# Ledger of designs, part 18: VHH binders against RNA polymerase II C-terminal domain phosphatase-like 3 (CPL3)

Target 1, 181 residues: RNA polymerase II C-terminal domain phosphatase-like 3 (CPL3), of Arabidopsis thaliana (Mouse-ear cress) (q8ll04r923to1103)
Amino acid sequence: FASQKLSLVLDIDHTLLNSAKFNEVESRHEEILRKKEEQDREKPYRHLFRFLHMGMWTKLRPGIWNFLEKASKLYELHLYTMGNKLYATEMAKLLDPKGVLFNGRVISKGDDGDPLDGDERVPKSKDLEGVMGMESSVVIIDDSVRVWPQHKMNLIAVERYLYFPCSRRQFGLLGPSLLEL
Below, E stands for the ipSAE of ESMFold2; O stands for the ipSAE of OpenDDE; V2 stands for 0.75 times the mean of E and O plus 0.25 times the DockQ between their complexes.

## First folded at step 12 (VHH; framework vhh_gocatamig_d2)

Design W6 (from U1 with V98I G105S; at its last look DockQ between E and O 0.74; V2 from the best seeds 0.00; counts 0 for: pae E 5.6 > 2)
Fold by ESMFold2, look of step 12:
Structure W6 (fold): chain B 181 residues (1-181), chain A 120 residues (1-120)
Amino acid sequence: as target 1 above (181 residues)
Amino acid sequence: EVQLVESGGGLVQPGGSLTLSCAASGFTFSDYWLAWYRQAPGKKRELVAGIYSGGSTVYMDSVKGRFTISRDNAKNSVYLQMNSLRAEDTAVYYCARIESSYGESFTDYWGQGTLVTVSS
């Protein structure tokens, strides 16, 4: 007996969640975040986390828990990030504390640069070349279209999730962030 | 501007110990995650150990219990204590900085490496 599922490849940052370092958050916003985090702790499923050990805040996109539960019944789930393994591992634990959704199917490319070649210290694009488990049809969900030059027909582009003010500034966007609304 | 300078590599017998050091400059050290990677001949570079800005640590399975990563924010330094060394630990070891701005995290600076050779 074998269970066959299509593969679903999920980007992490700005797709499933948004993170900000402590030093990227202004004092007045930090006060708001602490209150929101306290209130969020009272809910059955949390969406706002203060990670002291990593020095950062992480806000999950609304609806993420229901989405992951439903998607795991239909797809073999994979996380794929241009980030490094330390961050990817922590976000995978956050999204899958029991380890039953992804089962180690976490791809992090932020460690793949050549240590002696500054031009290639960080990969510039995502691909599924040589990734075991992708021989079946695949669906990709990502906020960044340009990073997938070789899988565009499989890509579902989503609106970038920008909760923190620093993330809006990173992308040059005017007006308040979701935290500020 | 950003500099990571490893030291402490050398030739040791199996079962021996080495302490690797990495002196960092050109950035606010306490704000960053640091890591040690290694690359053995014919192998891809792999994470050995990492240490977050808050002090928590991560290790690859084959070195857990034998290697210890630590940081000293006052000295802008990260260390790798390597005990019970084995032939398979032979590699060039790299100190690395991990950028985590805006929730985008990646290893963005590498040292030049220090060679560790474990032979009988």
Scores: ipSAE 0.147, ipTM 0.604, lowest interface PAE 5.6, mean pLDDT 83
Fold by OpenDDE, look of step 12:
Structure W6 (fold): chain B 181 residues (1-181), chain A 120 residues (1-120)
Amino acid sequence: as target 1 above (181 residues)
Amino acid sequence: EVQLVESGGGLVQPGGSLTLSCAASGFTFSDYWLAWYRQAPGKKRELVAGIYSGGSTVYMDSVKGRFTISRDNAKNSVYLQMNSLRAEDTAVYYCARIESSYGESFTDYWGQGTLVTVSS
């Protein structure tokens, strides 16, 4: 029996990365971001991206590349997001440019709703229905514990990665953002 | 008020073609991602094709090479050209606006849908 790797389920937003729509970034920060992004392009591993096609900035959590590399050796990696599939698709490409880490193992919940159903903005819970294997063999990394009501024992809660000021405001946090530091 | 109004659905034979249109109003059209979804009888709604604000496109695997999503910002419209239609393409097709705020994206507005029936 080939030793089956454990499954590692990774949340995207505020876990592996932080994104902000262009119009969510103040003019003063935009200039800073542009300069930082330009500098980032010179680095062997990039962490800051300006996606014109999506109209958003994306900042990867520090150490993400090393983490993914190491994790991929030990785990079968899965991406899991409450976001829309369009977003998940692009983020998956970003995190796995060669397609070797996730190989299509991307779950997005943003499209599962019924158009006739109520407010699509209502937070939904996550589950492991799309993740192959036994639940006991799954490890989950997510900044949000509340979204995993049935899988708390599988969950490693991590600190939220909030790079952009708008993300800090979203969570009611005061003080400077990582961008501003 | 945000509105999305689909049109162009109908009955078509296998191998046939249809063009769906979605007319949008009530928001800055060029700032948003748009998408077409479909829901077949007894099945869950699924993303068929999406188009980002910058014009890049995404397709589900089953429609790649057959369907084309496009947008006309001047007309506040998004289109789905469907070629080589198959019976399994039968569904109600919905136009949707996708909000991509605060690091997440979600569909916040739907059209009423237009029925596409592919049958011999």
Scores: ipSAE 0.813, ipTM 0.901, lowest interface PAE 0.6, mean pLDDT 93
ESMFold2 (binder alone), look of step 12: mean pLDDT 82; pTM 0.817

## First folded at step 13 (VHH)

Design X1 (from W4 with S56Y Y109S; framework vhh_gocatamig_d2; at its last look DockQ between E and O 0.02; V2 from the best seeds 0.00; counts 0 for: pae O 9.6 > 2, placed apart)
Fold by OpenDDE, look of step 13:
Structure X1 (fold): chain B 181 residues (1-181), chain A 120 residues (1-120)
Amino acid sequence: as target 1 above (181 residues)
Amino acid sequence: EVQLVESGGGLVQPGGSLTLSCAASGFTFSDYWLAWYRQAPGKKRELVAGIYSGGYTYYMDSVKGRFTISRDNAKNSVYLQMNSLRAEDTAVYYCARVESSYGEGFTDSWGQGTLVTVSS
């Protein structure tokens, strides 16, 4: 009997990565980002990306590659985002360039054209409707607990990954961002 | 109703230590950032430290290495351990709940504050 792997549901924004629109990045930071991105291109594992076609910067959470590799051995991986399908698709390609980790197991909500998780002023919720298997066999990793009202017991809350200054401001945080450090 | 109640303020000598506590109620404590702010006389209110439910912390530069923010989600409480206190740390300290909004961050709830006076 092929033992079915447990399912691991992964949020994207502020969990696996942090994205910022070009217009959300200050001029002074843009130059820094460009330099960092150029340096990052030479690294074995890239973490900083400039997506012209999406008009945004994306920074992957440190250790993400190791995490995904290890997790994939133990779990069937799923991406779950409140972002639109386009964003979800691009992020899935980024995180899984060979298509072996998620294999189309990407859930997105909304098609409002926003490349991020959308307007946080609007109450949103997630559920496991699109995830196959028993609830008891599902683990959820997300920075936001409130979006999983029906699956709190499955949820591992993680610290938000906030790389960009605008993302810190979004959560009411002052002081220097990781970009500025 | 969201409530934040600070305690632990008082008079302390320079170099002394003090621990502030904030008891929260009226919301799911673990879902929010909690922070300590302070306002000195004639100055603007400033963020001192912040903590996420997962333990990530922020400190303003002037308090790094001296102050420690922590939280106990089981007790719906956030704390600020202040060591090596200085005269410039004199202020009313406020506990705050931080909420996110689209493109903007704000503190949506404040305590009444607790006065910390550092004086010889």
Scores: ipSAE 0.007, ipTM 0.273, lowest interface PAE 9.6, mean pLDDT 87
Fold by ESMFold2, look of step 13:
Structure X1 (fold): chain B 181 residues (1-181), chain A 120 residues (1-120)
Amino acid sequence: as target 1 above (181 residues)
Amino acid sequence: EVQLVESGGGLVQPGGSLTLSCAASGFTFSDYWLAWYRQAPGKKRELVAGIYSGGYTYYMDSVKGRFTISRDNAKNSVYLQMNSLRAEDTAVYYCARVESSYGEGFTDSWGQGTLVTVSS
């Protein structure tokens, strides 16, 4: 019999993970991160990474590995990022090290800017225009509702995942980040 | 004020070589990822090669083994060595800066481009 699955489109940043550039992390927090990363290496599924080649820390949302395993059995999984292909390639490797979850279904929008347009990064809307066959049979998981004006009926909104202090400041939020707790 | 200035484009025979250069100014060069994109007339712009702040590289499949991206942080420059050039490599090549702040790789600055024409 033919296999039939709905598509599940997963936003990356602040939905599945939170990343911070090395220079966005204060020295006192880096010391904490280094210790947490050493402890994390001893676990069967890692959640905290120091990526020297990209110059960033990445923290995966708790429960992500179990979620991806179960979701892959119910949905055809797609990754979506407003980042460019350089970013998308590395995040896909991180989330799918065996290459069996996404099978190249990675949508990166950060290469599409007009030269010299100078657009603000944050206000840019997201859509599935040009992604063949997805408009009526897709579920989207994203932390930002307003960025999906043409797909609001397909969207499951989740709480923004903000692990690093710089990410809380980016969104103007008061109080400690998850790293600080 | 960010500036990216490409040079080294020109006319070259199939099988030939060119080195593209991009001089950068107005930002802390070593903190950013750099990339080369290209756009042929009437076609969508595409990522050709990238180099992360830590020096690791990425290449699109059609240029692997023929093109080499490199960076010189002392000279604030990124290069694209293009060997075994083919007619389909004809395009305007753009140097680009990739911002990774706040956890995204976002291409936020572009040069004006340098034309590469591969013709016999």
Scores: ipSAE 0.403, ipTM 0.771, lowest interface PAE 3.0, mean pLDDT 84
ESMFold2 (binder alone), look of step 13: mean pLDDT 80; pTM 0.802

Design X2 (from W4 with S56R; framework vhh_gocatamig_d2; at its last look DockQ between E and O 0.03; V2 from the best seeds 0.00; counts 0 for: pae E 17.4 > 2, placed apart)
Fold by OpenDDE, look of step 13:
Structure X2 (fold): chain B 181 residues (1-181), chain A 120 residues (1-120)
Amino acid sequence: as target 1 above (181 residues)
Amino acid sequence: EVQLVESGGGLVQPGGSLTLSCAASGFTFSDYWLAWYRQAPGKKRELVAGIYSGGRTYYMDSVKGRFTISRDNAKNSVYLQMNSLRAEDTAVYYCARVESSYGEGFTDYWGQGTLVTVSS
């Protein structure tokens, strides 16, 4: 019998990456982003993306590629987001260009709403509905503990990844953003 | 090309202070965890202090309260302020770039190191 891999459920926003809508980015930062993105294109592993079709910037968390590679060897990977299906699909393609990591194991909440997780001040909840395997065989990585009220024991809380100024403001953080530094 | 260049090492008396600097180039400095390691003669290299891009810091227990790691993203530099130095702090200190992966740090680049000798 082939041993079944444990399931790893991965949040997208503020966990694996940080996205900002074009209209959330100040004009003074746009040129900086464009320059950085241009430089990023020359790297073997990219982390900064400008998506015209979605009207947003996306910055991947440092170490993301190594993490996903290693995790995929040990776990069946699942993406879970409170964003809409379109956003989830695009992020899945971004994180898994060959389609070998997630293979359609992407869970999204919402239809035509905001492509991002939305306002963190609004109560949200996640569950393991649709995730294959027993709960005891599931590990969850997320920046937000509160959204997993029924699965706290499965949850590994990680520090939020906030790259864009608007994301820092969203969480009421002071000081310069990673973009500004 | 990624480069890390340490400076500031030297001879200091017990109880003295020293500030190490590391100048980084060839990568987006603000995106990475930076760390100081040290290796004493005959010992394994050990993590002394680390600082995430968000400013969160880590210290090994033996240096807590004495050492302070900081970074200046505008200068692409990381620093280690060492106070109340002890003989056991004698080591080659290395600056390192660490790629963070959800609680795990993978060091992928090292500086050449700078020697710190604490002796009377």
Scores: ipSAE 0.000, ipTM 0.214, lowest interface PAE 10.7, mean pLDDT 87
Fold by ESMFold2, look of step 13:
Structure X2 (fold): chain B 181 residues (1-181), chain A 120 residues (1-120)
Amino acid sequence: as target 1 above (181 residues)
Amino acid sequence: EVQLVESGGGLVQPGGSLTLSCAASGFTFSDYWLAWYRQAPGKKRELVAGIYSGGRTYYMDSVKGRFTISRDNAKNSVYLQMNSLRAEDTAVYYCARVESSYGEGFTDYWGQGTLVTVSS
């Protein structure tokens, strides 16, 4: 091979961004979000999006655009989400509008080939063994240690990104967001 | 529709104590942060203490260790226990609803205020 980069596997939810369904957002809070999204459209680097066809809001973690640019120079980037294929595809387009970062290296629930996929009685975990074949050549960034029973030596656990109130309630924690700084 | 009604203010000697109460109505109390602000005569209104929906608290430095904010979601009430009062604590105290969604604490409703006077 002429050049070889290490692989960087990035979790999506609570790592790079935070999403909330329309029915998880109260009407008054939706009004605030619409005003914020309108203002965000005027900025060179967008961080707040409204997806009508998916019925959701998505907020990107601050610094994401600079991070992705720098990381792409050092690593071969992959996305790995427990979300479904539609969600994974939309988030990949959002994070990589020019299609030059991930080049189809997106793993979602529908891509996993897990015969137990979709069974709510069976805990889900992430595994790179069958897909990559070389765990020693990979770095993983994820907010959840529990989903990686393997690859712990390759995992960099990061602080959860929780922007929406429903997401903070999901983890039992409501307080000032990083965006207040 | 939103109402915040303070009570418990009064005249007290230096070193004394008071408990302020605020009864809230017209909104889903448990979803909001609550705060106490104060305004001394001729001065700017300032944030004294806040309590998040999850129960964590914030205090300005000058009252830390002397004041305690608490909330009772079953009674839609927020309280400020004020101990070791000083003349500098003399002010009108306001209960406030703080909109906490989406990264900012924006105060959008105020009570009528209750006067606290610390004087011999």
Scores: ipSAE 0.000, ipTM 0.101, lowest interface PAE 17.4, mean pLDDT 78
ESMFold2 (binder alone), look of step 13: mean pLDDT 82; pTM 0.824

Design X3 (from T3 with S58Y; framework vhh_vobarilizumab_d1; at its last look DockQ between E and O 0.05; V2 from the best seeds 0.00; counts 0 for: pae E 17.0 > 2, placed apart)
Fold by ESMFold2, look of step 13:
Structure X3 (fold): chain B 181 residues (1-181), chain A 120 residues (1-120)
Amino acid sequence: as target 1 above (181 residues)
Amino acid sequence: EVQLVESGGGLVQPGGSLRLSCAASGFTFSDYWMAWYRQAPGKGRELVAGIYSGGSTYYADSVKGRFTISRDNAKNTLYLQMNSLRPEDTAVYYCARVESSYGEGFTDYWGQGTLVTVSS
């Protein structure tokens, strides 16, 4: 395969963005979020979104837009989520509104009846079995190392992105979240 | 083609109750969240309540504690139980499916609407 790019598999949650369900957000924080989202809508590159149809807030990691543009020139990009297809589709539209970065290379491992973003407290293994074009060399970016038992040599681990207070509690962390700062 | 058909509207006294229904077709109902909007004469549509695929609910402050949104996925039906109705609840109520590409988005489908009138 002459000229084939390396594949870059990007985990979504806590790697590129942080999402929180409406029922996981305290009312005082929801008020702050609504004000921030209104202000963010006026910016050329948005980072804070309210998804009524999914019942979720989503905050993009700083620098994501520049990263995706640069990475797309070097790698064949794939999105990976343990979330369901609705979540995967909406996050792909969010990150790639023109459809030119991923070209349908979006992997969702959740069943239609599962939680939108997946339950990261449940021990689940991630793998690339059955993913087209993943028979050889790939690079994986994920905040969780232990969930990739079959691809440890391909993994670049990154620091978890924890914007919402509920996400810090999910990982047992004390103190204020980035939203609270 | 997505179809949303509301029913259950009518005339009711202040303090009364109504239950609205919305029959949905043309999409996989259980995969999508649903909402009720309302539109008073001469005003834009406003979100009243939402119920999302995972079961989470949302209520506008003006109806919180009085209205209850629910769904029956086996019947592809969305409901709005409206209690303690007030004259300011008078509006055409729309069943809606909302799609968002960039945050708080636009309803991509509305039903026909059902009129609720709260008057003495």
Scores: ipSAE 0.000, ipTM 0.116, lowest interface PAE 17.0, mean pLDDT 78
Fold by OpenDDE, look of step 13:
Structure X3 (fold): chain B 181 residues (1-181), chain A 120 residues (1-120)
Amino acid sequence: as target 1 above (181 residues)
Amino acid sequence: EVQLVESGGGLVQPGGSLRLSCAASGFTFSDYWMAWYRQAPGKGRELVAGIYSGGSTYYADSVKGRFTISRDNAKNTLYLQMNSLRPEDTAVYYCARVESSYGEGFTDYWGQGTLVTVSS
């Protein structure tokens, strides 16, 4: 009997990577980022991206490529984001350039908004709707525990990956960002 | 105040074409991703097409090759050219602004929508 792989559900933002809109980056940091990104382009495994088409910087968590490679051998990988499909699509391409890791297993919640509803930016709860298989066979990796009220037992909480200063500010954190270190 | 006003909807026969427009105001249009959504009767809202601030585009599989999203930043206008329309394309089409602040894309403003009916 071919052993069915367990499912691994991966949050994107602040878990696998951190992104910042261009205008959220201060001028002093932009120059640093440009230099770092230029250097990064010469590396076999890139971690810093300047996406002109999206108007944002994206920094991948260190070790992400090794992690995904190893995880893919043991798990069926799923991406889960509170962002919309525009965001999710590009991030999926970034994380899976060959299209072999996720194969369309990407869940995005940012498109489900009702115009009659309040602020669409208000965090919503996540669930495993759309993830195939038994709940007991699902492992979730996310920086946010609160968004998984029904699946806390499946959740491996990870430390938030905050690379950009604006992301630290978003969470009310003081001190220098990883970019500044 | 942010405003999105759709126009161009109407009744069209299968195989026909329509061009939707969305007039945007109250924000720097060129800095934002924009999108077209649609909601058919009894169905949830779905993303039809998106266009990033840099001009790259996204299309749902159901409309690929038939629909074209474009933008005119000088006119603060978003367009959706719809060709080879099908009855299943019948829906209210919504123009939407996508906020990409804090590293995630969220739709934060919607137009009132314009009805597209494809029927023989």
Scores: ipSAE 0.824, ipTM 0.912, lowest interface PAE 0.6, mean pLDDT 93
ESMFold2 (binder alone), look of step 13: mean pLDDT 84; pTM 0.842

Design X4 (from W4 with F106Y; framework vhh_gocatamig_d2; at its last look DockQ between E and O 0.73; V2 from the best seeds 0.00; counts 0 for: pae E 2.8 > 2)
Fold by OpenDDE, look of step 13:
Structure X4 (fold): chain B 181 residues (1-181), chain A 120 residues (1-120)
Amino acid sequence: as target 1 above (181 residues)
Amino acid sequence: EVQLVESGGGLVQPGGSLTLSCAASGFTFSDYWLAWYRQAPGKKRELVAGIYSGGSTYYMDSVKGRFTISRDNAKNSVYLQMNSLRAEDTAVYYCARVESSYGEGYTDYWGQGTLVTVSS
């Protein structure tokens, strides 16, 4: 009996990667980022990206490539984001350039908005409605526990990955960012 | 105040074409992603097409090859050219602004929508 792989649900933002809009990056950091990104392009595995088409910087969490490779052997991988499909699509391409890890198993919640609803930027709760399989066979990795009210037992909370200064400010954190270190 | 105003909707026969326009105001247009959503009766709103600030585009599978999203930053406008229209394309089409602050793409503003009816 081919053992069915467990499902691994992966949050994107502040879990696997951190992104910042171009205008959210201070001028003093832009030059540093450009140099780092230039150096990163020479590496076999890139972690820093300047996406001109999206107007944002993206930094992948260290060890992400090794993690995804190992996880894919044990789990059926799913991406889960509160962002919309525009964002999710590009991040999925980034994280799975060959299209073999997720194979379309990407859930985005940012497209479900109702014009009559309030600010779509307000975080909503996540659920496993779009994830196939039994709940008992699902593992969730996310930096935010509060967004999974019905699936806390499936959740492995991870430390937020915050690379950019603006992301630290978003969470009210003081001190230098990873970019500044 | 951010405003998005759609136009161009109407009744069209199957196989016909329409061009939707969305006029935007109240924000720096060139800094934002834009999108067209649609909602058919009894169905959830769905992303039809999107265009990033850099000009790259996204399409849902069912409209690929038929629909074209474009933007004119000088006119603060986004367009959706719809060709080879089908009955299943019938919906209210919404223009939307996508905020990518802090690296997350959220649709934060919607137009009032324009009705597209494809019927013989």
Scores: ipSAE 0.800, ipTM 0.908, lowest interface PAE 0.6, mean pLDDT 92
Fold by ESMFold2, look of step 13:
Structure X4 (fold): chain B 181 residues (1-181), chain A 120 residues (1-120)
Amino acid sequence: as target 1 above (181 residues)
Amino acid sequence: EVQLVESGGGLVQPGGSLTLSCAASGFTFSDYWLAWYRQAPGKKRELVAGIYSGGSTYYMDSVKGRFTISRDNAKNSVYLQMNSLRAEDTAVYYCARVESSYGEGYTDYWGQGTLVTVSS
């Protein structure tokens, strides 16, 4: 007999992980990152990655592997990003290397745009309209509340994960990032 | 001013080949991911192929093994070699820039497009 699970929609950036391009990282921080990555390679379930092909560093939120394992038993998991398919594909591989957690349930909205228009007239908000299986009974985890105007009652807002100094500057925050502590 | 200019589209027979080119200007080309999208009449735009700043590639399933994306950072150009063309490949093909700063891999600029028609 089949059991129906609630759907859990997981935002990627600043919710599950934080990324920075190589050229967004100062030399002094890059040296620290390289040492930390070498140490991290020796541990089960890595959390810090240097992706040469994408030109970026990615740091996973602590506890993510245990969270995904447990959540997959209770929820039908979906990834959601406003990034494009190129980004979504790489982050899904990172978070689900065996392909068994999300099973292709990856929503990427960053491939939209008017080819003839250099500005962006389409509102930049997240919704689940037209997403199969999301009509009701969904839980959303995201660090940004205002990007979900149509799903506020389904949203569990989490603290923004800001590991890299450039990410703190992106949000206009003063003081050290988690890397700098 | 960011510009992406596609060329190389045209009419070909099924089974034929075309090479699309995209000349880029107005930005540091080697820092960005590049992509080819296509849109057939009445259909959603879809990502066909992408090439990351470090040179790795992505292909949609229906073109894998038939299409090859490449980049030449010295010429600020990205190419799509299209072999074994099928009628279903008929579309306007767009070169696109992907910004990867601060995450999200956002496609932020599009070319004007070049038409590829595959017909007998």
Scores: ipSAE 0.432, ipTM 0.796, lowest interface PAE 2.9, mean pLDDT 84
ESMFold2 (binder alone), look of step 13: mean pLDDT 82; pTM 0.817

